VHH binders against q9y6x5. Designs and how they scored, part 185

Target 1, 379 residues: q9y6x5
Amino acid sequence: LPPKLLLVSFDGFRADYLKNYEFPHLQNFIKEGVLVEHVKNVFITKTFPNHYSIVTGLYEESHGIVANSMYDAVTKKHFSDSNDKDPFWWNEAVPIWVTNQLQENRSSAAAMWPGTDVPIHDTISSYFMNYNSSVSFEERLNNITMWLNNSNPPVTFATLYWEEPDASGHKYGPEDKENMSRVLKKIDDLIGDLVQRLKMLGLWENLNVIITSDHGMTQCSQDRLINLDSCIDHSYYTLIDLSPVAAILPKINRTEVYNKLKNCSPHMNVYLKEDIPNRFYYQHNDRIQPIILVADEGWTIVLNESSQKLGDHGYDNSLPSMHPFLAAHGPAFHKGYKHSTINIVDIYPMMCHILGLKPHPNNGTFGHTKCLLVDQWCI
Key: E = the ipSAE of ESMFold2; O = the ipSAE of OpenDDE; V2 = 0.75 times the mean of E and O plus 0.25 times the DockQ between their complexes.

## First folded at step 7 (VHH)

Design z51 (framework vhh_8dlx_2; at its last look DockQ between E and O 0.38; V2 from the best seeds 0.00; counts 0 for: pae E 6.4 > 2)
Fold by ESMFold2-Fast, scan of step 7:
Structure z51 (fold): chain B 379 residues (1-379), chain A 125 residues (1-125)
Amino acid sequence: as target 1 above (379 residues)
Amino acid sequence: EVQLVESGGGVVQPGRSLRLSCAASGFTFDDYAMHWVRQAPGKGLEWIGNIYHSGSKFYNPSLKSLVTISRDDSTNTLYLQMNSLRAEDTAIYYCARSKIYYKYGDWQTSYFDPWGKGTLVTVSS
């Protein structure tokens, strides 16, 4: 019987929330499993890029989903909410569900994980749900568990995406203890429901479950705005992405645009593409624009207006506020083991190992996750 | 049942100030951007401005110096403060809502839902 894995993402679950709030259901999950306290995500610390890095093991410059809003200079295509299902954007990498279906003649199932409703390299997840935020966690869970129990070829890899606590993190900000406490308690209750459903269906003892997230959240303020219109007239450039990482496509000489921007705000770094710090691994892709602006933590780039967000992410991936966690339970994982830090790109080769798949070339290091696994030597 | 009830209109002299209120019920007020829109006799709808739960405000540039929008989420009430009223400000004033919805890491706004009956402001002397 092949090994099975369910990968669950709670969008925007900052690692620091675990020490500041109580999670009785998640703590019970961890007691008989493993916890990685911090996961260092990829830059930029946004939803689409990091979700795709989890399932490909690649930096954004390699997998091609470099932001939630993109422009490809070679083909002149624009990526937005209205065309996120164009395979062009997703075809620079092979996500794990495609590998799972092609190498071992197994099925994959998905409840709204980014990319699972797109045919990537002519392969779409065997079972999937189109994105709809109004669909409850319970309905997503019902579909996933039905597919895990009632599929041929068997579903061996399943994904489940949930919008919280990211949606509330943006709306209220992570420092709103009253609202965040309510949201996080509800998430913990959903984790309890997940475990109970898997036990009820006889899946719990033989299923590997990973609970993780794509990024964290930091507090924003109307007192921390960078007005881009005070730096440069909008007639000199096309704006591809705004905040907190602005992607600038010059309409005039690149050096002239750069010179107008470089000293505009002490709370923003301005980079020519070739000068972007190597540690970001955010340079070698046609979808990365000629000039990139990176706001300091908690600062918002605006166009002569206020910001709707009280919380945001996308900032420097070295910031602890941008880091999620990873918890896991199942036959592949040790019980009661705590690990300090892994890179988000390390999740992919670990998942390939658990499923017996040969990973595509990737940026993860299997050695970083070995201590989590029962079949590996750990010091 | 969703309801938006505007109040505070009436006859007012040129150059004076007026505050309008909009009482909301039947929905989670914090999930919506709230708007003020007006319609002068025989003319189309003119958007005045909006306000988000965060306190972020956007105004029609032609009206920005005349108006201030605020909201009280504890009482589900939206306000419009108008100063230096002119005869051309005579209109029915409506409040409206736009759903703030989430999609993969970002908040978007829908177009206007049905608004209330409106409140008439007549600037005359």
Scores: ipSAE 0.245, ipTM 0.633, lowest interface PAE 2.7, mean pLDDT 90
Fold by OpenDDE, look of step 8:
Structure z51 (fold): chain B 379 residues (1-379), chain A 125 residues (1-125)
Amino acid sequence: as target 1 above (379 residues)
Amino acid sequence: EVQLVESGGGVVQPGRSLRLSCAASGFTFDDYAMHWVRQAPGKGLEWIGNIYHSGSKFYNPSLKSLVTISRDDSTNTLYLQMNSLRAEDTAIYYCARSKIYYKYGDWQTSYFDPWGKGTLVTVSS
């Protein structure tokens, strides 16, 4: 049988949740497979950039999805959660489901993974669901597993996306033990449902399954706010993205805007585009604005607004609170193996290897995941 | 029946403050985002701000210093506090409801439905 791979994302699943909460279903999944305890994601640690990095193996500056909100100065186009279906934003890279689907006797399926309801390079997944937050995990799972089991050409690559624990993390904050325990219990139950469904359909032994996430969550507070209005008049700039990384488009001289912001808060770093640290790989794209503000962990950049978020993400990708995990099970993976850390871009070449696909040029390192795979030499 | 009814409008002198109310019936604020919008004579609609089910508030940057939005859940009433009113603030003020949905890390709003009938605010000496 041709190799099959299901990629599952639970948005905002912070890596250390595994240490601080009980996950009997996920732990059983890990016991029979592999675990990467920490995945270093890309900067900005937001949903669109990191999900696209997982499926392209590219840093943000290369695949062009540089934030959840973007602006292109040439075309005057805007990108946001409510406006994400223009192929213009996605076509700077080729995601793995497109590569897979262009192969003979293969098709791809997707349940609400970012970008999967958009024709990219004139190709859209053979099977997909338009994004709808009201659709239950069960329904998403049923569609994905039906496609994996009954499609012709066979679905060999599928994605499944779920919005929790991200939504709840924002609402309660990651340090709310009572509420987050309830939320994470539900996530574990969903993993149980996934495994049970696969077993019931006879897919469990032959399907490779990756369970991962795009980012973590840090605790926020109303006592840790950075108000930009106290530093600069709103008429001097256009805000493209706000917190915890703000993208600033000056309406006056860039230097003047920079000077007004550079000392706005001791808990915020202000960068001209050319001075953005190299470690972020966040410079070489026209969609990155002239000035970037980066709040310290747990600080929120605000205008004259009120936010009720008790948790947030998007901070420095070196922060452990921003890191997700990766667990995997299936014929391609060892059993009972744990690995400390990989980069999120490393997932792409690994998936390509599992599926027998030639990867596009990418920033991942296949060597970082060799120890997870049964067919590779691990020193 | 879902209904929004604005009140509190009238004639006010420049520099004064005014608080508008929007009484909501047939639904609860917990499931929606509530908005204030105004239309000056001969001009288009201008979004003032909103308040989400979570209590988060957002404002038009051009009006941030002049307006405050709040709500009273016990009375199911939305408020717009306006300070230092100017002649250019003369308009019909509307409250509106929008559905909310979560998408990829943020709550989003759909189209406005319903609208109130509006209340006229005239700023003149």
Scores: ipSAE 0.612, ipTM 0.894, lowest interface PAE 0.6, mean pLDDT 95
Fold by ESMFold2, look of step 8:
Structure z51 (fold): chain B 379 residues (1-379), chain A 125 residues (1-125)
Amino acid sequence: as target 1 above (379 residues)
Amino acid sequence: EVQLVESGGGVVQPGRSLRLSCAASGFTFDDYAMHWVRQAPGKGLEWIGNIYHSGSKFYNPSLKSLVTISRDDSTNTLYLQMNSLRAEDTAIYYCARSKIYYKYGDWQTSYFDPWGKGTLVTVSS
């Protein structure tokens, strides 16, 4: 049978939730497969950028999805979660489902992974669901499994996206043990349902399954606000994105805007684009604005003195609170193996290897994931 | 049965304070943003403000100094405190809810559904 891969994301699943909460179903999945305890994601640690990094193997500056809200000064185009379908934004990279379905006798399926309902390089996933948060996990799973079993040419790569625990992490914050325990219990039950459905349909033994996430979550508070309006008049700049990494397009001299912002708060770093730390790999794209403001962990940049979020992400990608995990099971993977860390960009070349695809140029390192795979010499 | 029931209205003299309540039932109170809206005789609806599950509050700038909104999620009750009332504050006061929905890391709100039946506040001597 040809190699098949299902890539699953539970949005906002912080790596240390595995140690701090009960996951009987996920732990059984891990026991019979592999675990990467921490995945070092890309800066900015936001949803759109990190999901695209997983499927392209590229840093955000290289794939062009640099935030959840963007502006391109040359074309004067805007990107947001409600205006995300213009292929212009996505076309700086080729995601794995496009490469996969262009191979002879292969197709791709998608249940709401970011970008899978966009015709990237005039190519949209062979089977897909338009994004709709009201569609249940069960319905997403039913469509994915139907496509995996009943498509010609066969679906060899499939994706499945779920909004939790990110939505609840924003609502309650990761420190709310009572509410997060309830939310994470429900997610573990969904993982149990996933495995049970795959077994019942005869897919479990020959399907490779990766369960991962894009980022973690940190606690926020009304006591940790940075009021931008107290430092600079809003008429001096255009705000492209706000928190926790603000993207500032000056309307007046850039140095004047920088000087008004640089002492705004001790809990915020202010960078001219050329001064952004090299370790972020977040400089060489026109979509990155001339000034960015990076809040300290748990701090929120606001305009109106309040924030509705009790948890957030997007912070420095060196922070353990921003890191997700990766678990995998299937014929390509060892059984009972645990690995400490990989980079999120390493997932792409590993997936290409499993599927027998030639990877596009990327920032991942196949050697970082070799020990997860049964067909590789690990050292 | 989803219900919003306002109470605490009545006749009050100018310069006095008044506290309105909205009792909610039939839904998960924590999943909704809660709002106060008023309608003076012969006028259109005027949004007063709202409060989110987090306790974050947003007010109509024209009314910001005159009102305070709070919620008690343990009793499913929304409150409106009004101070220094004027004849201009004579209105029917409504509570309303809006559903919070999620798209790729951002919360959005729906339109108001349902509304309460309202409670009349009359400011006169």
Scores: ipSAE 0.030, ipTM 0.488, lowest interface PAE 6.4, mean pLDDT 91
ESMFold2 (binder alone), look of step 8: mean pLDDT 78; pTM 0.792

Design z52 (framework vhh_8dlx_2)
Fold by ESMFold2-Fast, scan of step 7:
Structure z52 (fold): chain B 379 residues (1-379), chain A 125 residues (1-125)
Amino acid sequence: as target 1 above (379 residues)
Amino acid sequence: EVQLVESGGGVVQPGRSLRLSCAASGFTFDDYAMHWVRQAPGKGLEWIGNIYHSGSRFYNPSLKSLVTISRDDSTNTLYLQMNSLRAEDTAIYYCARSKIYYKYGDWQTSYFDPWGKGTLVTVSS
């Protein structure tokens, strides 16, 4: 039988939540599987960029989804929620479901993973759900399990995306223990439902399941605002993305805009594109703007107004608060093994190995995930 | 059944202060941004401002120095504090809500939903 993989993302699940809250269902999953305690994500630490990095194994500068809001200097196109279906934005990489369908002539299934409802290189996920936040986890799970059991050619790669705990992390902030406890308990119960459903349908013993996330969450405050309007007038630039990484397209001399910004706040770093730190791997793409502003952890960049968020992400990817975790269970994985850290780009070559796919060139290192796998030597 | 009930209106002298309340019921209050809107006799609707459950506030720039919006999520109540009242502040004041939701990490708000019946504020000497 061909190997099968279900990749599940709980958006904004900070790794540190595992130590501060009880997860009986997730802990039972880990006891019979593997846990990576920290996953070092890509910069910027946002939803679209990191979800695409998981399935391509590429840094953002290489796969082209460099933010949730983008401007392409060559084509003059704008990317926002209203046009995320344009294949142009997604075509700089080949995600694993495309490789799965084309290389092995197998089917892929998706419950709302970013990009799966877009034809990428003229290939769309064989089965998919258009994004709709009102659709329950149960309905997403029912569709995925139906497709895993009843498809020809067989579904060998399936994805499931859930908006929590990111939505509540933004709304309440990660330090609101009462609200976060309630949300995280619901997620643990959903993990229990997932495992039970797979067992009832006879899928559990032969299916590889990865539970992960794209980023973490940090506490924000109305006392930690950077008012960009105090630094520079709107007439001098076009704002492509605001917070916590601002993307600035100058309307006048770039050096003049840079000089107005560089000393405006002690709580943000201002970079000319060529001076962006190499460790971010966030420089070599036409969608990265001439000037980038990076706020310090917990600081919000605003335009002469309050921020609506009590929690946020997008910050420096070296920050532990930005890191998710990875847990996995199935025939490919050891039982009861804990690993400290991997890079988020390492997930892609590991998944290709599990599925027997030849990975496209990528930034991941297969050696970093070898100790998780039963068919590999861990030295 | 969703209900928004405004109160605290009345006749006040110019230069005085007044606080309005809006009692909300029939929905999860912390899922909504709450707004104050007013309508002077024979005029159109004027947006005063809004407040999110986080305490984040946005005001009509022409009114920002004269009003403060606050909320108490434990009692499902929205407040509007008005200072230095003028004759032109005479209006029916309405409470309104906008649903807050997230889409792939983005903070979104819907259109205005149910409005209350309003509370009349008359500024006269």
Scores: ipSAE 0.063, ipTM 0.428, lowest interface PAE 4.1, mean pLDDT 89

Design z53 (framework vhh_8dlx_2)
Fold by ESMFold2-Fast, scan of step 7:
Structure z53 (fold): chain B 379 residues (1-379), chain A 125 residues (1-125)
Amino acid sequence: as target 1 above (379 residues)
Amino acid sequence: EVQLVESGGGVVQPGRSLRLSCAASGFTFDDYAMHWVRQAPGKGLEWIGNIYHSGRTFYNPSLKSLVTISRDDSTNTLYLQMNSLRAEDTAIYYCARSKIYYKYGDWQTSYFDPWGKGTLVTVSS
C-alpha cells in the first residue's frame, strides 16, 4: 500500500502554549511520536503566506503569496480575502497536493487548507471542501477520513485546517490565561477526537499524521498604537496592507513618502524594498510594495482608529512568540523523540520524502528533519 | 443607548433581489466597522461581510458575487444588497458593530454581538 500522510493545522498555535497549558491528548500523541519544539516560520508571519510555505517549501518572495492582502504591480491586480480564488495568485509555486496527483496515480484530499479550493496549474485537490468557517471540525474530520478510506486512486495526502486558537488569540490576547485555557483545552479535545476516529477506522497504525501551525501570537494593547495618519496624508500613497506589516504604494516620489514615514514612530521600521533585511527573504517579488513598514512586537499600525485586537501576528519571524510547533506520529517517525528547531520550509521536503515524491526546487533542507525519520541516518 | 435596528426583510420569490437596512443610534457610527451575519433555523451564525468607515469591504468568499455591503455615515445606516436569492438564503439577518476584519486566520464570530432581533428573510418557492 502506498504511504499516507495527514497534515493538520491549528491556526495561530504558539509553541510555548505547550509548556504553559495542559494537553493530555497531544502529549499522548507526542509520547509515541516526535515533537519539534519551535518551527521558525517565514516573514511575514501571516496565515496565507505560511500555510503556502508549508506545502511548497518556499519563502514568500518565491511562492508569491506575500501577505493576506496583496497588489501585483505588473498586472495591476488586487488580492484580498474576497478574491482569493483567482489562480493567478497561487501559480508561482506547485503545492504538494498537485505534485502528489501528477507524479503517481494518487489522490489528494483537503478540508479547507488555504489554496486547496483553487485550481493551481490547472490542478485542484481530488477531494476538497470550499472554505466555510461555519463547518465544524467534526464534519471536516468525517470527510477527510471517508476520503482516506474510500478513494480510488487512493488518497495518500490529506490536509485539515482549523481556525483556532488564532481567532481567540486575536480576541483575548495570548496572556488571557482564563480564556486561552478554555480554548486550548477544546483544541486538545479535538486532537483526542482525531486520534480516536483514526483508531476506530483502522487508519492509525499505517497513517503518518503531522500536527502543526503557521505562526504564533503576541499580546497587543491600546497603549501600543502607531497612527499612520499622524505620519503622512492619504493623498500621498495607496495602502495595500496595514498591520503589523504595512505595504505602501506611493502616489508621489517614493523617496518623499519614505522621508515622511522613516522617523514617524520609534516602534516601527521603515524599509525601501531594496533595503528590506536579507534574513527576511522578502524582496524579490512584484507583489512586495516599494515601501514596507514593520511594527515592533506588540505594536499595531492604525488609520486614526482604535484596534480591538488584543493579540496579533505578522511580526519579525525571529521572535519566539511568532513560532509554532510540529508534532508527528506514524510509521515514518521515531517514537518519543524531541527536536529543538526546524524552519517551516523544511516541512515540504520531509513530506515529499515520506510520500516518495520528487520535490520541486525549494528553500527547505531535508537534513534538518532527517533525525525525525526512522529510515534516515542521524548524525 | 446603543441601538442597531434591522429592517427590510420579508417573504421574497427565488431569483429576486432584496435590500436590508440597519439603523444605528447611540454611538459614533463612523468609529466602527459594521457587519452583516445571518442564521438559518437550527444552524450557527454565518458571517456575510463587513465594511469599515473608509468604505473598504470584506466578504465571505462563498457570498461575494451575490451581495454588496454599503454604508451612509450621514444617516448612520448600513445596507446589505442581495441578488439572485435562493431558498438557502432563508435566515434571520443581523447587523453588528465590530472592530474585526474577516480574513482567513483573523476570523471569529464571537468578536461581535447582534444588537437586535434581526430581520427575517424567507425565500419561498
Scores: ipSAE 0.021, ipTM 0.281, lowest interface PAE 5.1, mean pLDDT 88

Design z54 (framework vhh_8dlx_2)
Fold by ESMFold2-Fast, scan of step 7:
Structure z54 (fold): chain B 379 residues (1-379), chain A 125 residues (1-125)
Amino acid sequence: as target 1 above (379 residues)
Amino acid sequence: EVQLVESGGGVVQPGRSLRLSCAASGFTFDDYAMHWVRQAPGKGLEWIGNIYHEGSTFYNPSLKSLVTISRDDSTNTLYLQMNSLRAEDTAIYYCARSKIYYKYGDWQTSYFDPWGKGTLVTVSS
């Protein structure tokens, strides 16, 4: 009957971890499925923006989640972790679970994917969990598999989010081989648990499973700090977001603020909104501030203080260190196929195709993912 | 509602010490890094230092030997100890919060528009 899809995200899973560490369970998953080695994410390379791009197929300027901290210049609203459930922030796009519920007599289920606990266009995921970092992967998996087997209308789209390896990537930095090896082995064990659970329940051969991530991670250092206070006084601007992409709202003339910042550091680019590179697709939204500062890879913007982060992300999306991967298995996918690169916005139209949904207008290109699919002609 | 209430200011003679307090309410205090900043008459804001939830402190290098920041998470209170006060330390002192939080796989430092109302310190003979 209807096809089913489980979309799994391991936050901050840098693509080249696959080359530098052993993943026996993930390797078995890939051997019988497909691997996309690099997924070019959207700018800025942060969690909320990229998770929403995966499920909408839109660039950040189009879906409206332009950062993890935002200010909307028209409505004067502020977005932070304390108000992330206000539908205002999410309503500029229609995520796939909403489309899934509206086009067919189908249900969606979610274990903490960003946005799934928000009523977007008056539609919330049929089954969902409120975000709580203390809830184990096993509990999230138990709920998802229960909903996949015991729902009416049937759950055809399910999501599962996990915070690692991002939390440890920030704490230890991606170059800490000992700590990252331990963390990544635990993730591989969780992938093994996922596969075993689906096999035990008789779901494995008939369920499409995508394992992906929103971004990578790069090494930071106390030797690579950009002190914004050395260049500009706090009275001249309101800070909307800090590092590694700073969002500056001027309190005085914009040109004066720009001139104070433009030569602040050789390791930071300063852009007036209209001068932000076209390749970022990060300009045409009221939530993008008049001045944007973009730190070079591995550099941290600070306000006359030290940084606790040994790893970070948010940097230029052309950097391989910012790229995640995508692996998939199931009846829709070839077995043993390896693909080099897709854009993160391409995942949405591919998922719509698998589920038989009509996609909303989006920035993805179905042709980029057709070679992954058994029902498509790849010439 | 979020409230930050600074107290302990007043008139102090040069060379003396003073301790300022900031009482926090309406939020989980131990989730936030706390900052002290000051504004002298006719000047811009000057960052004094901060303290993270685990107790790590960072100071403006020009002020490090003259100030100590501490916190008491059981009473939701932030402190600034100032020693060897000078006339140029005359300012309104503000406490501020920044959130270093882990949510959906990301560490963020959030700065909020509202400062506390401040407490005036006047260093004069």
Scores: ipSAE 0.041, ipTM 0.355, lowest interface PAE 4.0, mean pLDDT 89

Design z55 (framework vhh_8dlx_2)
Fold by ESMFold2-Fast, scan of step 7:
Structure z55 (fold): chain B 379 residues (1-379), chain A 125 residues (1-125)
Amino acid sequence: as target 1 above (379 residues)
Amino acid sequence: EVQLVESGGGVVQPGRSLRLSCAASGFTFDDYAMHWVRQAPGKGLEWIGNIYESGSTFYNPSLKSLVTISRDDSTNTLYLQMNSLRAEDTAIYYCARSKIYYKYGDWQTSYFDPWGKGTLVTVSS
């Protein structure tokens, strides 16, 4: 039977939660597997961009999902989380489930990973669930395990997405120890349920399982707001995305808009597109707007209003608070190995290696993850 | 039928305390965040604060030291405790329910009807 891989994401699982809270089920998983303590994600540190980077191995400027809200200046199309199913937005890259189905004539399964309910290059995951936040983790897990066990051609790549702890991180903030403790304990229990279900179905010994996340979370405050209406009148620009990275489409001269914004707050950086730092790899795409504003960690950009967010993400990807972790278990992985840091784009070529797939050109470096694998060793 | 019924208003003297109640029926109370909002005569709506399903509270900073919001999920009741009442606290007080929902990389707040009919608080000598 070909190798099998289940990729699980707990949205917004900040890496240092592992050090500040107890995860008995996750620690048992790690004890017989591998842990990468920090995964350096791509900029901007948002859900759609980073989930797509995990499965394509590409920076956002290359795969085209550059934000959770975006505008394409060439085609004049607008993307938001309410109309995210237009294949146009996803077609600048080939995600691993498409490669899995086309190269090896194997099946893929998906429980709500971003993009899996969209036909990309005319190929949709063989089995999938349309996004619906009301569907329980148990129902997602039941469908994934059913498809892993009862499919022809066999499901060799499966994905499972869960919205927590991101939803609670936004609602309560990551510094709310009481609420976050309850949420994170529930997640650890779900990991226990996952492992138990795979064992009961005879899948555990032969399945590679990766548990990861797309980004972290930082504490926000009503005392840390940047009011754009104090800087510039709405008549001068169209707002494409707001916080913590604002995407500005000027209605007047770009330089005039830039000059009104550039010294407005000491807590945000204002960039013309060509001046965006090279280290972000966030410049070469028509969906990146002529001016972007990048708030400092914990600062929220608002339009003459108070913010309802007590936690947020999207900030500079060099910030440890924005980093997730990666844990993995299975026949491809060492047992009891800890690694300090990888780049989120490195996950894709590693997964291709595990599945025996030829990766599409990508920004990941296989050498960064080979130490995790039993058929490799970094010396 | 979904209903929110505020009570506990009336005429109170300056410097006194007052506790308002909001009785909820017809829905699963512990699934919703609850809010208090007020409207003084001739003025707009002023948000007082909310209490999440978890019991965590968030207040309008200008009112934080003067009010406490609490809930009793066993009786489906929301409370607003007001201390050191002043003439400017004269208003109709409303409770409202909301559902915080999440979709991928963002969270949203949805306000659902009904708002209650309100309870009048008059702070007067």
Scores: ipSAE 0.040, ipTM 0.359, lowest interface PAE 4.1, mean pLDDT 88

